# Ledger of designs, part 96: VH-VL binders against o27280

Target 1, 266 residues: o27280
Amino acid sequence: MDSMNVPEVLEIKRIVEESESVKTFIFSWDFRREVRPGQFVMVWDFRDEKPMSVSLIDPVRSEIGISIRRVGEFTDRVHGLSEGDLLGIRGPYGRGFELMGRDILLVGGGIGMAPLAALADEATARGMRVDALVAARTADELLFLDRLEAAGVNISTCTDDGSCGFKGFAHERLLTLEENHDMAAVCGPEPMMFQVMRILDERDVPAQLSLERYMKCAVGICGQCCLDDTGFRVCAEGPVFWSQELSRVREFGRYRRDPAGRRVPW
Short names: E, the ipSAE of ESMFold2; O, the ipSAE of OpenDDE; V2, 0.75 times the mean of E and O plus 0.25 times the DockQ between their complexes.

## First folded at step 3 (VH-VL)

Design s5 (framework fv_bamlanivimab; at its last look DockQ between E and O 0.78; V2 from the best seeds 0.00; counts 0 for: pae E 4.8 > 2)
Fold by ESMFold2, look of step 5:
Structure s5 (fold): chain C 266 residues (1-266), chain A 119 residues (1-119), chain B 107 residues (1-107)
Amino acid sequence: as target 1 above (266 residues)
Amino acid sequence: QVQLVQSGAEVKKPGSSVKVSCKASGGTFSSYAISWVRQAPGQGLEWMGRIIPIFGKANYAQKFQGRVTITADKSTSTAYMELSSLRSEDTAVYYCARDSQYEGWFDPWGQGTAVTVSS
Amino acid sequence: DIQMTQSPSSLSASVGDRVTITCRASQSISSYLSWYQQKPGKAPKLLIYAASSLQSGVPSRFSGSGSGTDFTLTITSLQPEDFATYYCQQSYSTPRTFGQGTKVEIK
């Protein structure tokens, strides 16, 4: 029972280059430790440890995939690794997505598509109809399109600069899409998620949103991942929240916290 | 549905180069990986390399490293494979194929481009 | 590079026969294996991916099995259009590699 909270050193079996800045690292995984879409792991490079989304869950091959965007010193070092190199993995942690109904809408921005790609695989395996709105700043940053298409997902794209699909923000594209879904799952930049949540709430579409905050312990003890108004811990009560839970949170969409806990505008 | 149409047959001298085109239609070209595979007469299939057009990044089999260049033009939805310093052993049919990446299967394939290297 | 060895290199069979082709990888490739059919003068056609999953439009008489290093393609009731050369291909690592092929001929 207590092995989950200690990093296990695992060999990188395969690396998939998803974009110029995003790689998926694939590891063998013993599925006696169950993993659900929307959960995260702590990745340890023997110097630092950071939370990362699980993007591939394959019990048949006994593999998981962890998608990592290069954004700083830690992720630069991890991106420099090769197949056969080692990483420490703790987890999984957090509350995953819950599927309901027959028709699901996925709305993902950037690396936020990672947990949604895993959810899409589960949803299609259950026979659900899956529509995905995949958003990025530019075409080069659209993630998982080929994988989603192969899984039978109906894809809409948008890019801020119009280089692929709809030109504009995800919430603007959402206004032009059909409104008849049983639920939605949303992950991406928090300002995007806030705007998307408001549209989905107006349409009475149940929505689950995956939040990211700075994490230290991953088991809910340290308080670094807390939301201001509720005391929710992203690593314990989240990272996936229903929109109704987030409606009580004033900070959502307004600011974030840096590693030192300081408020920083979005 | 995705379709791949390749350029026509080529006859080349040893020491020259050949550039084969692969025009894609259907789907989102920039997000596909495109692999190149060749088949010498009466022989099996040999993977040469691939490109993901949205990133412009190509990977090559070590055997062809330094002689093959794989590129893509997103505006025309066309991938290219150029093989230089041709030898008689390079006589083959050259195929492009959509590459699924995670699973690594190839579907669909182009119709093939016959390249004959002869003096 | 991962070597893929097919057996047999050729076989003769009659319409209606059950045909079995094997493919062995030089190291474990999990289930990252595909099977292709190729007729003379034509491009290969994907039959099976992920060792056992049928591609869309492929008749159910084709099936694949195996994991690790040993894989099998089976045709349960050979039809006239099935006389072709069959290739396995691993996708566990790059370079992608193919078996040498198995020619299925009319007996």
Scores: ipSAE 0.202, ipTM 0.680, lowest interface PAE 4.8, mean pLDDT 86
Fold by ESMFold2-Fast, scan of step 3:
Structure s5 (fold): chain C 266 residues (1-266), chain A 119 residues (1-119), chain B 107 residues (1-107)
Amino acid sequence: as target 1 above (266 residues)
Amino acid sequence: QVQLVQSGAEVKKPGSSVKVSCKASGGTFSSYAISWVRQAPGQGLEWMGRIIPIFGKANYAQKFQGRVTITADKSTSTAYMELSSLRSEDTAVYYCARDSQYEGWFDPWGQGTAVTVSS
Amino acid sequence: DIQMTQSPSSLSASVGDRVTITCRASQSISSYLSWYQQKPGKAPKLLIYAASSLQSGVPSRFSGSGSGTDFTLTITSLQPEDFATYYCQQSYSTPRTFGQGTKVEIK
């Protein structure tokens, strides 16, 4: 569809401050252009363009939300914008999450809860039972708890420092949760996702994991989104992968590549 | 479920200040916003401002700018609203309420704190 | 600031009556509209959010409708406990603003 590859200049209708480092930008959206949880859009500030996951999908209000963590020059500029300012949005791109069964476990770390918040809304709208394990370094970095609670999600939290919920890492908390699920969806730091995947695999729970690695182009020719030993392009065949697909990838959970293609350990 | 419990009634003289507390229990204190709404005797509801405890910044209605300060102490899960330079027309019941970040509805509400300003 | 205007400011009704209260926003607020019930000496109680969604525990005789600038709260069959003041509130932007209130009184 031609309209998907041309940035549409949209007005920021509302900004939700999620934390000191995370904001959600809300835009009117024409839902003739379908958006699914787990997909991303390219956000253009008229200087640079970066991929961002869609964190709110509301066809009743004709709105989408895009959650952005402040991590560098581009995101610092975007965080300086106000309601009424303009951004270019193109997409959506990528493979979204697939829902199956009657119950789902969401495991999110930090900003990785953004695409999972959108998924939680869809799963609850379909009548699924949703359990969420929300992980962060501290209580102040736990995201979307308000939205998950409003959606009727059963929430467990864990923080590295013990300031909220279980004291420890997501995979350690998951080991104390014995409940069976028809599927899981996981998004967060890659080392966390690797450990969670191993546990879910042992429990025979099919899992989808979202890889939000550095990408310069959504549908373009950029090699930065290729995985080391499979040839899969994260932006084309991801960012959502089933755990069986990721088990074939040598670099998953072990190292990543910087913009220059150098190996960087997690 | 989240519950909000406010400090007790206060009687203040014109020109003084009042600081009302709102203690949250249940849920994660930093995951939502706290709004302050007042109601003068026989009058309607008037929004004063809100704070997102995790962000540490407050937004205020223009009418109260310069006189109201809203703060939060994450260690005690308590939000505060301080109103200075009190006038007799500040006599009201002051409520805190959980302000959902995306929808913006107010639920639950604190029980209210009566503040009377008289000479 | 978005101004919220309610109509009527007060009404008299009998048990069993159908009561409608309207709320008008000075600009479009999509469906970011909530309705509250307040009884004397008590904090307001959330009845309806997102213009038409009934809050858990609220009787089904309450319903909300509308979008954009015009909204309506309906009480299908008024009960004795429904005599109260009702407020609409927009959450589309800050500052959050309320309507002036509608007092529902015994006829």
Scores: ipSAE 0.339, ipTM 0.695, lowest interface PAE 3.4, mean pLDDT 86
Fold by OpenDDE, second read of step 4:
Structure s5 (fold): chain C 266 residues (1-266), chain A 119 residues (1-119), chain B 107 residues (1-107)
Amino acid sequence: as target 1 above (266 residues)
Amino acid sequence: QVQLVQSGAEVKKPGSSVKVSCKASGGTFSSYAISWVRQAPGQGLEWMGRIIPIFGKANYAQKFQGRVTITADKSTSTAYMELSSLRSEDTAVYYCARDSQYEGWFDPWGQGTAVTVSS
Amino acid sequence: DIQMTQSPSSLSASVGDRVTITCRASQSISSYLSWYQQKPGKAPKLLIYAASSLQSGVPSRFSGSGSGTDFTLTITSLQPEDFATYYCQQSYSTPRTFGQGTKVEIK
């Protein structure tokens, strides 16, 4: 039995309230088990299990953080938990982000900022210049601004309603930015990522994008997260993909599979 | 470059209430918590509570529970601390400070607001 | 609540001296410990966070160490502007709590 596939029951050490709908749960972590930004874990509340991105990686304190947005029954239950309560965590799984170059652009939307926040910490620790475009529907949904600022990240915000920063979508804001970067990391709503990727490709900026799909097993067996035509398993070959890889994925930006395997448009 | 500017000194009677404001400028107000800390004359620092302005949730030290109310107005980037049923022992300088939710450090601090409670 | 105990409560030192202030937590707080400097009539100033990280703009003569329950603030060579009161603060749990302070006075 592979120990990584057995949920470890962990105590919630701390809870950070990121927004009204997002909480970060912090756990002790044995870093003999490596974890990279962009990877995810399966969170088990002893009833159901869901994939969640790692948003905090702190080897010094031996802690990881998992940011969870309240969106359904499972997350409702998890959001009801308190410090000291228990959750099952197995993983990490998937391919994380790779860092290259000196200057990196992060483009995140909503909860998509979770893995990017972790990446930002690593990048800044490595001495990279990090610019982050943080997008949300409204100002009160912008995530991790304090962490990013504290890490020395140059932040640009955009909101759909203009309540903070640029009024508009991330790709629109990106068009107004003329600076080129050595690499970009993108995570958020797939329509956003699709548009952002197009712009980055036009600018010849290498980009990695983290996809979200329904994941059941997290180990590349069940096929629930398979991408059409390519056969890429988001849980195994992803969730982080290079733009060149995604260019081969017809469904990207167009539709996804629901838990029943049906195509659902974005 | 974030700065916190607090309202001016207050002189209050016992039993009354005081409301101190803390306006943030030069940075984002949304994702940072604002803590209130007081310091009685010649004494140490005492945490009173904090608010997360992004959605308005406040937590209080048990000592002040029921007597202190911390609020925030995102539109004006201003946090407020109201202390009711004032007593002579509430005479202190009251500080607001930006509170890192992850690290929990306080930086920057407001300049402080002197509150004197006397009959 | 986590209790923070500083030692000493006060000390006298001369310019150029090495000064060490200790802070003990009633329970483990990992590295969630900050140090502040406060001068009379002024707000506290953050010096060290995460037990050992130097805040930007703070002179390198200041350093912090420790983890768990025992922490130390060190000033390698005391300067005239360093005479002040220093506080430790835990941020591991709510409520946030401070040490009682250490006044560094001129000898």
Scores: ipSAE 0.695, ipTM 0.885, lowest interface PAE 1.0, mean pLDDT 94
ESMFold2 (binder alone), look of step 5: mean pLDDT 92; pTM 0.948
OpenDDE, look of step 5: ipSAE 0.672; ipTM 0.878

Design s6 (framework fv_bamlanivimab)
Fold by ESMFold2-Fast, scan of step 3:
Structure s6 (fold): chain C 266 residues (1-266), chain A 119 residues (1-119), chain B 107 residues (1-107)
Amino acid sequence: as target 1 above (266 residues)
Amino acid sequence: QVQLVQSGAEVKKPGSSVKVSCKASGGTFSKYAISWVRQAPGQGLEWMGRIIPIFGTANYAQKFQGRVTITADKSTSTAYMELSSLRSEDTAVYYCARDSQYEGWFDPWGQGTAVTVSS
Amino acid sequence: DIQMTQSPSSLSASVGDRVTITCRASQSISDYLSWYQQKPGKAPKLLIYAASSLQSGVPSRFSGSGSGTDFTLTITSLQPEDFATYYCQQSYSTPRTFGQGTKVEIK
């Protein structure tokens, strides 16, 4: 896997505007290098590198897509790029999602829908029944609804402000749903994921959760959170973890670590 | 905890090159980026560039582009900064520092290497 | 490149004084701002990261505040060991850039 550690300079083939703040950048990809939903790549703009989840995996067209939310200087620069411009891509890295059973629930918050959109495509291709709970602060921040619908996914929405679907948080909406699933996959803000995990555990639904903060640890850049109170190296197996693994991580959903390694509340 | 130890002071002639080393101990070398920062006598701190050892990727400040090369040797847990075509204005103390790539603060720092360019 | 400007460039103070140093970024850097202390002949030492988070082992008399473009380092009760030069640094983008430094001298 020497080639995974050298960035490939790839041309931006297409850009899809998902929302006012989110774009998906599409590249040609050689699928001799396997990519699975839940994995991430390092995106290099020739100044900085940042981890980004893969949101589209299309071996038929030989394409991958990377969805990026505009939140800072790096992402602002990348959003300023056009089709034909170049980016460095390294990877893929990390542990991807595993599919089991016949029915899957996806619970995504904001940009956390990006890796789940790729998973939805794979699950649908396998003939699974896919239900998605898509959460955001407002209606204009709900992502991939058209893509999910086109794939045959059954969609529920919720927004904090009630501008689309259920008014409230993802876990509040989940409590009103009676659907049983063989498994679930969850990605979004950590407090949201913690609440969702608790509900799924009570319903005896095995869940996999993708933790953005552990993408940095998985590539060895940040030593934070590499060893928890139980001796489990969360970042070594990340960013995707089973709920049983995360239930032993005392910090999940309660605390984060500052640069000095100190616990601070969310 | 990670400690960074730099090579000793150098005295160089104008037009020559200098290569300063920065050895990491007490931690996983590849788990962080290494930045190089210099300080001329009585002046402030100036960032020169960095390397991310797990990637082999180096980034440089425009002022030093073409004259500076930052490399890393994973087997010895050592980062290097080589500055070519030395001028008297390059007289400075050169520091390496661990750079949290995404967070970007510098801790710990090496002790510094004095480089004097005399003409 | 993001330019960092500190104010003042130097100040004179006495033990027990409250000292404030400001740092301004040429564009918004959110909270990607760190403060360093440097004593003569020594490497810089991290005091504050993420604009307001105190580094482990740093005395509680040091605090940082601000976001966006305007940031402040405060020392609430200056001690003899605090006479040093202080630098702000942005990590929002590359190249990383420092303020010009503020020298805190004995009055």
Scores: ipSAE 0.005, ipTM 0.395, lowest interface PAE 17.7, mean pLDDT 83

Design s7 (framework fv_bamlanivimab)
Fold by ESMFold2-Fast, scan of step 3:
Structure s7 (fold): chain C 266 residues (1-266), chain A 119 residues (1-119), chain B 107 residues (1-107)
Amino acid sequence: as target 1 above (266 residues)
Amino acid sequence: QVQLVQSGAEVKKPGSSVKVSCKASGGTFRSYAISWVRQAPGQGLEWMGRIIPIFGTANYAQKFQGRVTITADKSTSTAYMELSSLRSEDTAVYYCARDSQYEGWFDPWGQGTAVTVSS
Amino acid sequence: DIQMTQSPSSLSASVGDRVTITCRASQSISSYLSWYQQKPGKAPKLLIYDASSLQSGVPSRFSGSGSGTDFTLTITSLQPEDFATYYCQQSYSTPRTFGQGTKVEIK
């Protein structure tokens, strides 16, 4: 992207509360700087910088949205901001999703539905048939259901505790779905994505998976955004990977790296 | 349009350090990464490391880790590569090159700086 | 580190010839491969990036192909200015690594 050249200070135009822990921050955006679903931006609160997936791409209104889950000091500060406040945005970065075929499946877990919501908008605008499997631990963590329904997406849900939809994990729910798809896009907790990928591989459905891992820099300069045995850097070579690429990564689905670079089980 | 201009040739004694500069013009210095690549006489190209000036961070090939330091001065649009504990096998032409952070290809290149290490 | 093996190390050709240079990665690098041309005493110049994308200003007689581990640079109808050394380079992983070069000489 040619627009990665300049950090931009943008005014928060609108805030959408997606859940108790997730907000979408909406900014005016100049679409001479192209943005694709699956890409991310670096969000600066003028003290720290963190990567966030783009969850809304609206060239008609000239807006982008960035969905942020409240998990620590940085995100707590950002969640405390109001319409009219400023944030620094740099990007977009990374490989976006590629759409192919006529019928697609989206599988999202928790905040992983954020980049998939942007993809759903593009797919439906292209006239594709979109099925979404939305998974979470509890009903309160299911995200973007109203937005997906408004876009004309066919929605299935599952929760670990059975509080909404199928009681069980995403991969268990996927096994009950009989429809064939031309491609799939998957984003969520890595163990979920690993199990989903295995099922899609068996069904000969090409899948793209978006990794949300620890990352301290936008471009893979540090080891925290690197996958173990293949040398993939999520921010430089991801965050979207084809399933065939991830099947070669011994680390995928088994462990991650903490900020100190130590192996941590999922 | 970015152009890279490097400092002039250097002759150094073994054990000393050399610092080569690479000045960017024609674009914004903050918008790209700078890689350093060297070429010994009659040999191929060897990547040493890179810096993204906007972040002030660099990474290096393991062979040079501990001996090479790559820095950038945003105010003068200049990147630097400093190589310490010089040996005769460090005799080479040293190039800087623009490195797009996602692509990892190099364009444009500086003209090169000849560094000769001899007693 | 990813090792790049380039072949041949040199070749002799005449103006108008079709020249093929190959590059093999020690592991899959997807399409993260670039080709460079270097003339004596000059810095390298980018010809091809992302395995098959032609750099702006580079003549259409140059083309790249391949994915995974095996890549090819082709020069169709060799011109006098094409006698040079050519290098492949992977950008899949750090450190970035180059092939050892192929010198294209006048026959």
Scores: ipSAE 0.000, ipTM 0.386, lowest interface PAE 18.4, mean pLDDT 82

